# Miniprotein binders against a2bj90: the designs that were tried, part 46

Target 1, 235 residues: a2bj90
Amino acid sequence: MSRSARRKTSALNTVLRVVEVFASIQGEGPFTGTYSVFVRLAGCNLRCPFCDTRYAWSLEAGKPLGVEELVEEIARYEPSLVVITGGEPLLQRHPLNSLVEGLESLGLRVQLETNGILPAPARDEQLWRVYHVVSPKDVPVRVPGAKLHPSWVDYARATGRAWFKFLVANEQHVREVAEYVAKLGIPRSRVYIMPLTPEKLDMKELLELHSRIASLAVKWRLNFSPRLHLLVQLP

## First folded at step 6 (miniprotein)

Design p4
Fold by ESMFold2-Fast, scan of step 6:
Structure p4 (fold): chain B 235 residues (1-235), chain A 80 residues (1-80)
Amino acid sequence: as target 1 above (235 residues)
Amino acid sequence: DSPEEIIEAIRLLLEVYELLEEAYKKTGDERFDKTLAEVWKLVAEALEAERKGDLDKVEELVKRALELIREAKELLEKSE
């Protein structure tokens, strides 16, 4: 009881800056195809030139929303997975831990999407117990300032709850990813390559790009992530 | 929980990033990449301080962020 009361009190006293909440299918990574609610948090610590969600870069893009209210909104969707994304959700780390606590109390599965610049969760955080898809932007796409924090590799080894998802356009990118993960000691079983999709691809071009990157995944013995939502025309 | 103080600290640190990214685009100077690493270390420390309720540490980090913004502006001006 006291544990539950302490957790509820913590969640009640926090606010997140939220850009949007919507239901869709997870189109990427290890949970591809799962009915999900997406929670996009405001603020990002990168300015990626290929970013599709530039509207979320500023903290001011998000509306303040209490953690308890957000948990209730998410629960109404009855999702199989809650995907917390952004910007960079770890910029709102304290209230994010409270959100995760509230969602976990309802038995909901949580996945965080992060660029991995900020440290991985500590054992005393609620975030320690949820799934993380880390999207490094230092390799191969070379965004300035985007160095992966080394604690994510340790977290992945310790928990088995982190995967690393890399945007790739060609075989040279895949080679760079393979060298990068080997150097850092990231197991290939935890690595996904995903098509870097340029603007204005028609459906045939999009499918051809997916086929090419998938073939490279087989060749290099890495996992493949589609961008399923783009192929089936969902948000 | 002083979320306003944390949000302000993060906003200031993101402003430093924007100034340093602009400088990097103009110069290609690797010193800016090193400064960005320091900025993210300060962000990590500010977030940890908030999690532990250490408001004095948050105030210290906000002051350091303001100093980094000043230094970043000087670096950008010198790089023109």
Scores: ipSAE 0.370, ipTM 0.723, lowest interface PAE 2.6, mean pLDDT 82

Design p5
Fold by ESMFold2-Fast, scan of step 6:
Structure p5 (fold): chain B 235 residues (1-235), chain A 80 residues (1-80)
Amino acid sequence: as target 1 above (235 residues)
Amino acid sequence: DSPEEYIEAIRALLEAYEALEEAYKKTGDERFDKLLAELWKLVAEALEAFRKGDLDKVEELVKRALELIREAKELLEKSE
């Protein structure tokens, strides 16, 4: 993005395409266990084969909601964390910055979930001030068209407000992640590995997978993210 | 699905951006860096235009992005 485009302010009355808003527990990443409101934005720039939220791929899957109305709806839940996810939330970057501004004005903590293909925030964006969990899709699962924008590594180094979360199924995947983050200079303290869960696992299989990936995290000195919501049967 | 087709077009531009970025890393040629910056600006504007439902603007920006990709390909062929 150019400097001029990034400085262009979206009106607070701007519309977001929203798939769903619901309260749950953050089941993944650095804020696992936190009472959160999830805001799923419509549209995605990838077509991951293991995607759990294919219903959010199209922008038409989202209902138009004004930023101010959405802020009010989120605030009614009194969350400890607002998780903005999708699809790919950065596809709606301009109104998203306005949403973040409104949420920050209420003292709410905001976390963005992104695939990292689009650039990291610039200092003049509201998004620069919030937390980001980046889920690269170029390693180890190698989704076509997925490449982490290099600005995310710079943003993480400069701010300490980004973490990188990778779906892994086995030790070879963990090795590929370790090599990838070393090559990019991402500190291990900013890296999470998380079980890649097939759709049709029973609870015993799900626990066994979590145990195996957690053991690999210890072995490779990386952080572990569960998929806690799956284990406790929450949305 | 017209909307999904436009998202896929923007995705293709992101893939082209990746290829140019790899060329920049291999050559260190600042001309690629300038093309990357311009291409990224067009992609970002196309995404915003798509969000607003301005499909004519998306087409205009995609067309300009394809011109930059052509320039980058010509530069790469000469620099090999």
Scores: ipSAE 0.000, ipTM 0.151, lowest interface PAE 17.4, mean pLDDT 79

Design p7
Fold by ESMFold2-Fast, scan of step 6:
Structure p7 (fold): chain B 235 residues (1-235), chain A 80 residues (1-80)
Amino acid sequence: as target 1 above (235 residues)
Amino acid sequence: DSPEEYIEAIRKLLEAYELLEEAYKKTGDERFDKTLAELWKLVAEALEAERKGDYETAIKYLEEAVKLLEKALELLKKSE
């Protein structure tokens, strides 16, 4: 191939299907409160009944963006954290590694949000170097097809760069999460429980739910994740 | 072409998955879980090939995954 033809092929190989790019505050997980740019990738390998982002399920929901163009767009926000979410971002693995390489070259901190069905990063991937918040969907409420890939537990122990975040509604859910993580050997220090928020809660109900789940986190010696963006009414 | 063909293969995979999920969603059928376990193994192989830039191999694994889903859907419809 000519140099121009190789350039074209490389550009196509480094294209991501992107639903949206926006600045906000990270409302969840270990980096709660951080000024972030969110990059929502299209396509998902689950159909969770409690999903808030059903609009991202199809690849057609995303527009093709070149990795270099996307890196430049993200950099203009001057974020403290880049949150790559979706759908399931690992479905676009090759261009995702290229995106991470570009962001890391600018000194930007990157967090990936994943359902953990697909394998954890290998040591030779750029993704090995970034933070991962894994949201298993096999407990406490089983989503069909959802099974945490065992490599995520190994990755978490080897790197200290993965945490596991579970949606919970009550103490029985917390008990099931505690049993699940004990069985898999996931350290409690890497586990977050987060309120499963039904639609149409008013602010008082939302705060009461957060208080209840936070109290359960203390009781069960697990970390607590709020849904801060809901409490402060940001996207 | 191969990267565009790969994106098209993923789209076909997700379409087939959605059709199968809708068909099974009332039953909680153990066969659905087993089919999806095999599906995600094929997808993992496809993603490993794609990561290495081997789009030809990645597309072949995705095509096998789509065939698996289509076969499962046909078997389910015949069982009704």
Scores: ipSAE 0.177, ipTM 0.610, lowest interface PAE 4.8, mean pLDDT 81

Design p8
Fold by ESMFold2-Fast, scan of step 6:
Structure p8 (fold): chain B 235 residues (1-235), chain A 83 residues (1-83)
Amino acid sequence: as target 1 above (235 residues)
Amino acid sequence: DSPEEYIEAIRKLLEAYELLEEAYKKTGDERFDKTLAELWKLVAEILELERKNPDDPEVKKLVEEAERLLEEAKKLIEEAKKL
């Protein structure tokens, strides 16, 4: 069968429920500072008390978009990085693999943000080839039903394409993260701690929180992720 | 049809999660924590089936299983409210 026929069938049958697509700077994790297009997928398998994107929790919050249409929209931004986030993007796993295939065909770098409850990519998935930032919700502030799937540790070890990012408010949280990653055998080089930002911090409070968490990262020999977009007032 | 049926199954399971999470908040019961973990295992199995065989007619059985779990979650939240 021709590639054109296969792409046409994929475009008709492969649909993602998309909340928003926008250009910004990646403010978090290993690619902080990169000009990126963010694709927020609808649906989430958790109800985190600290969630700032509650509008994406429902699958109905997303508009159905064909994969080919979405790839074309993303490409118009000419991004250095495509960040696929949500909700939980792995809830739309099948069409997500098709999206990744389309983006890779254009030479675009892709990063997935996931809570890690669903299994890591298998070797036969397009998702196996892209970057993953996993945000476990097991610790330090446990969310009911949250448990990191053990396949993510195996995937990180096998590929070098996964990092683990934890929201922390104080040193006790950092200690709990350090114990958690040691127990699971996650190398410190793949661990990021990031400030848990309460509602309505002013710029001075936000900077002071970043400073405190960064100092703890040095003390505990972990990587630090800012929330750069908050500091520079971008979406 | 099959893609719509996979979405329907996932939608029912997300609704079941909301009910079970609320029950867990009210009781703190280990039983609900284990049920929530099994719920996400079923979601993973459904998504794997869709990925491997998106047009599988057996997807209708997954919708039925999701509906059954949703009804069980409704019973558990009602039990939790009485406690």
Scores: ipSAE 0.377, ipTM 0.730, lowest interface PAE 2.8, mean pLDDT 83

Design p9
Fold by OpenDDE base, second read of step 6:
Structure p9 (fold): chain B 235 residues (1-235), chain A 101 residues (1-101)
Amino acid sequence: as target 1 above (235 residues)
Amino acid sequence: SEEKYIEAIRKLLEAYELLEEAYKKTGDERFDKTLAELWKLVAEILELERKSPEYLKKLEEIIKEFEKLAEEALKAGNKEVAEKYLEAAKLAREALELAKQ
């Protein structure tokens, strides 16, 4: 490989397209309540109709940031967790592995949010070491082009570092999730159901929806994920 | 049936992709409004809020807007954009037919 090709591959591995970096409380999944820095990456391979971060769909919505600069920015917040989210973070897999390496070198815990369409981390990736919350969009919400990559089930079994968070609006959706995870052999202890929230719920409607879905989680013996940030009015 | 609603959503999302491509070529801000309305409808359908006549009416209005945008694009000599809006209108009409069933 020529020195020019190595410099181009090195440069591609050191720059992320970042929409925003902010500190908040993780509102969702197994790390709910954790003081976290969120890194929202640009670009998504889906167009979910219920997406609250549509501004992140284009890669051009992100600014190019160096991995080293981004690690320093994150570290200044002294986070208990770094949450890598966005559109789909795994679209930037190569520089994301470099980011994870930098964050882990500081002893920071990292959690990835992904739609699970792209393959799970391989053993040789830095991403193999982090926590993953996979949010499938094939079940029950059936977003076009969404299909859970089977390697996420294998990754979950091999590492115990993956959870699956499903968006649900009603009991039929919860049934479909229960059947789907049973078919794939995903342990119920790794499954979260979360309210599918329309953009314009008032606090009363939001609480009522949370109550209803939480009751269904108990009935179906699944974990419940709140949208805690919405309930406490944090970003 | 729930399956028909899901298929309707699929068609609306395919329509969206075509419109996004058309928007990137035209810069027509009317896209953002129509898209927001389309997404609201899709969200409402996903929530399995029962066949509201109001949703069907809004979808018919969106279809008419796509057809109008296609005609405007054709008049402007932009055949490729016109074809994208027409195909989006077709997909949205097929979605409407599925939602009426």
Scores: ipSAE 0.014, ipTM 0.285, lowest interface PAE 8.7, mean pLDDT 85
Fold by ESMFold2-Fast, scan of step 6:
Structure p9 (fold): chain B 235 residues (1-235), chain A 101 residues (1-101)
Amino acid sequence: as target 1 above (235 residues)
Amino acid sequence: SEEKYIEAIRKLLEAYELLEEAYKKTGDERFDKTLAELWKLVAEILELERKSPEYLKKLEEIIKEFEKLAEEALKAGNKEVAEKYLEAAKLAREALELAKQ
């Protein structure tokens, strides 16, 4: 038996390291405003200086949860969208495919949030069939080791199920993003720019930053992602 | 196995933390390439890329680059940075051996 076939027959023993599961509104990206349940997986392959979820960096930050137990917990929320995030959820790729299979069997819509360092899904993975919001950290924010895997561009073009969301603080960052996506051949329609929020902003500062980045999105003909949960004070 | 997969990923995350700390102290941009190559080893452990002698050889060359950076740090009088590179190389080599099985 292949490893994939064997994992399907042993789904009851498949385990994910999970930091938290909670209901909220998706505040970012193409599904902004959607009632969602968030599943934060443990472990991350980056150490972004602006990261607000540093508690999820270690794989040991997550508690082991069986896939079927996690599917049942998610289903109780009756969400319009399941957002799988982390850390970097693709570090737990094999049990993640099993989770996605379970969620799809219930008719639930799934979105993965990933830094895009690890390869995009292959056609034989359950992950091939779900939505992906890829947040590159090499441009403009220059996180060490954060090179976008080129397969994400191919996946986006082949499936129409990937978008690229970039953290930006100013117009120079937007210019760098525009150059980056042009060089990689990423269609502008699949590109979002989102405010890079410093740790301590009051509501007035947060709204002003959103306004400035949104104006730049219009100027540069890119999509805009808010951080809506921050504006409405949800997790 | 799932246990070996988890252990390999844990070792690579530890190696990453050591390399990131060394980068923070030195500002050496060669870390961008070295860290990206480390994540290729993670992809192999996740069975996303075909194992080949050329790929394994390339990963071993990257581990040797960590060891070379440690020697350079020692020659520059930076023992703390050198120790982090050596520990990262050790953890990456352990992860590579797990990936071979």
Scores: ipSAE 0.144, ipTM 0.578, lowest interface PAE 4.5, mean pLDDT 82

Design q1
Fold by ESMFold2-Fast, scan of step 6:
Structure q1 (fold): chain B 235 residues (1-235), chain A 84 residues (1-84)
Amino acid sequence: as target 1 above (235 residues)
Amino acid sequence: GDPEELIKRAEETIREAQELLKEVIERAKKLGDEDLQFLARLVAIYLRAAARAFQKGDLEKVEYYVKLALELIEEAKELLEKSE
């Protein structure tokens, strides 16, 4: 392919709608405490009532950025982890695979955060090779339209690169999660419960919610995810 | 639909949940049960979140947070029955 044709094709095939790129500490899930660069992609296929990032719901909320430019920007932070989140990042699946390819070529560890409605990666996707934290919204929080795609369970068993993180507010929610993961055959070692924190809590309220959900995690023999960034007041 | 009626219904739903919380608090204090008192504080957190959502006009969040508060009240009632 000629240089002009390659340049034109790259512009059409490798553009992502990006809301923000920033450095912080991963506050949630299996990589809690890791120095990370967060890449928030625009667009979401859900309208969760508890959503803290409603500004990212529309694809038009994102600025178009070329994959190569985005890889260079991320690399300048020298992160231990690249967290790709959104909205729902799998809505931009094709250019997302190109981004992952670029990041892996630099030896960077990549984690995707997804609601799990869209199918898990196929073996021929670059996304097959990276880590995934899947946040089902069908159980226990019952968001309309939020059915977990069954391929995520198969992907987790095949690769060992997926964990399931559930927002919970009370013990009945934890019971529903335990039943849900047992029915689907998800090992408890791959399951995290995380406190459902309303906006604008004070530190005492945040600690009380964390304490309750952590105690339930011990009781039910599940992993606990904090929301560490909220506790230490980072983005 | 009348928007004023929807707002009034949301306000009334919060008030009803607050009355149920008050009942749970009073019963928990009579039993001296610190675990039940802790659950009552969690209910209060979600009802305060509902009140803040109401002030912003976010009726969907009001409904959602009141639902969470009512679920916690149900847990507290089950624990109270075991104590009796």
Scores: ipSAE 0.299, ipTM 0.711, lowest interface PAE 3.6, mean pLDDT 84
Fold by OpenDDE base, second read of step 6:
Structure q1 (fold): chain B 235 residues (1-235), chain A 84 residues (1-84)
Amino acid sequence: as target 1 above (235 residues)
Amino acid sequence: GDPEELIKRAEETIREAQELLKEVIERAKKLGDEDLQFLARLVAIYLRAAARAFQKGDLEKVEYYVKLALELIEEAKELLEKSE
């Protein structure tokens, strides 16, 4: 490979398409309540009908940001956690590994949010070291084109750094999740169910839905993920 | 398919789901079952989401939330049958 090709590949590995960077509280999954900087990456390989971040679906919705600049921006917030989310962050896998390396060099903890369609990190990737919350969209919500990549189950077993967060509306969805995780051999201790919330719920409806899904989580011996940011009116 | 036909079908499906919801609400009130009442409220939530999507021309979202509402109605009917 010519020096020019290496420079072009290095430059491509150092730029992310970023929709937004903001500080908030992690509202979902195992890190609920953590003061976090959210990095929302552009581009998604799904078109979930219930997606609340549709503005992130196109790669063109993101601005190109250098990894070094982005690390500096994130560090200024003094976060307890960096949450990398978006459409699908793993669509930008190469520069994302560089971002993770930069963040880890500062001692920052990183959590990835992914739909689990793309392969889990390999051992040689910087992404191998971070926490992952995988949100399958095949079960129970049956988004077209969604399928959990099997490597996420293997990654979860090998590292203990993955959790699986499922959107549920009712007990039948919780049953389907329980059957699905049993079939895949995912430990129940790594499974979260979360309310499927449509847009613009009032607070009473939101609380009632949380209460019901939490009760189902107890009944089915699964972890419950709130949508805490919606409950406390944070981004 | 013809967008107008898809819109019409979506509207008809929403109306059907709304009528089924009324039946579930009426039966749930007679039984005093709080779980059934909640399911009815949940159906109403998703039907409202479908209606909002319909107004925006988001037919995929309409279809999704109507389907979900119908699934919840069937769950409510099954619970009613077990309570009778």
Scores: ipSAE 0.652, ipTM 0.846, lowest interface PAE 0.8, mean pLDDT 91

Design q10
Fold by ESMFold2-Fast, scan of step 6:
Structure q10 (fold): chain B 235 residues (1-235), chain A 84 residues (1-84)
Amino acid sequence: as target 1 above (235 residues)
Amino acid sequence: GDPEELIKRAEETIREAQELLKEVIERAKKLGDEDLQFLARMVAIFLRAAARAFQKGDLEKAEYYVKLALELIEEAKELLEKSE
């Protein structure tokens, strides 16, 4: 292969389809309250009925950005955490590993948000070294096609760098989560339940949903994730 | 599927769930049960979300939220049975 052809192939492997890049506070999961830059990648392998980011479902919704350009853009925010989300970011796995390498070379902490359908990172991937919040959509919210890949449980045990965050609407959902994680051998210390919040809630309704799910977390001895950005009116 | 039949089913299910919610609200008020009143408010949230989705023509989303409301209504009924 010529130098020109090799250069084109390499460039394509280091291009991501990006929907948006913005600074905010991480509102969810184990890093709640952290000043973060969010990188929303295009493309998703699910069509969740409750999805609030349907604009990111198509790969064509994303602007092609080179990894080096994206790293520089992220670095200008001076974030405490880089949150890579989507859609489903693992659909762009190969250029994602390059992005992670670039971000880590600058000393930036990286967290991936994933639905867990695609396999967990292998030891030789850059993604092996970063944090992962896995949001299964098979239980309890029962999205078709959403089966959690078993390698995520092994990854969590081997690295201590994965947590499992479940959307819940009621106590039956929390019971199903508790049974699911027990069956898979996921430690309760790595499990978060988070309120499923429909669109166009007022502040009183948001607080009531948060209060209920938090109370259930205490009752069932699980961790609670707020949706803090919704409560404080941030993106 | 047939859009008119899907619309009819969604509308009927929402209507049925709204009637069940009214029963829960009335019984919760009569008992002065704060936990039951709280659950009734949560049911109302999901039913309103279902109604909004229905008005926008998103029948799958409407069906999903009605199902969540019905699950909460079952939780409320279980609490009512234990109280009675």
Scores: ipSAE 0.401, ipTM 0.758, lowest interface PAE 2.8, mean pLDDT 85

Design q11
Fold by ESMFold2-Fast, scan of step 6:
Structure q11 (fold): chain B 235 residues (1-235), chain A 84 residues (1-84)
Amino acid sequence: as target 1 above (235 residues)
Amino acid sequence: GDPEELIKRAEETIREAQELLKEVIERAKKLGDEDLQFLARLVAIYLRAAAALFQKGDLEKAEYYVKLALELIEEAKELLEKSE
């Protein structure tokens, strides 16, 4: 019964491993510029060479927090958007559905950031009703073990609540993305390309990378995602 | 494997990429091609990042960014062949 639409799971018997909770501006994807609270969950099923959050790779990097406690902590920020990220949040799928239920009960808009290796939400999950930014790591960045689960394409078509955000460094990468999304039937309106930025760039270098990828987005008729928080020097 | 061997390989690859970048810069400047000059600047960004990561001891990340720089160099060379 409680599994129907995942309406209720006791918060007292659900625990998430949380690395950090902080307020910032969403710098990426379709909600760029939104005042957000970020919830970084521990654990990841990939080891991306370019990863900026290697401290979150292990589940043990996260402190155990009850869903109810976490909802209260998030609510204190009074955010316009709750961004659940990680690691890979879907590794903690069961308690994550409970968290989403709690956040939605407060009228909060929720966005998940996921690598898309694990299946898209089923219709009876709370996660079915929230926004998802899927960041495939098989194309073009070719991370070992990264394969987009095909259910994400069906989920995007059925709900209009998923976007696909690709890290790109050059025009060859953009061409590979265009071929990949065409082959999978991902609508171009749901596709973002984003500059792959090394750490410790100065502002001129950040602008140059952003300018290049934005120009390629126009040329290839794809959406562009900045990394706005880097440009405005926020976390 | 051997840390000294990995360090030596990383240094050699970065050095090779820097030589290729110098060639691209010189040819782009001679042509006055703004697009090629811009690509050369992007290559320089990834190579500087790779060198900094190498100095920090992050060999895996350094190697990844060198590979991206080499891909951009290949893109620049294709454009140079069409321009010359």
Scores: ipSAE 0.179, ipTM 0.628, lowest interface PAE 5.4, mean pLDDT 83

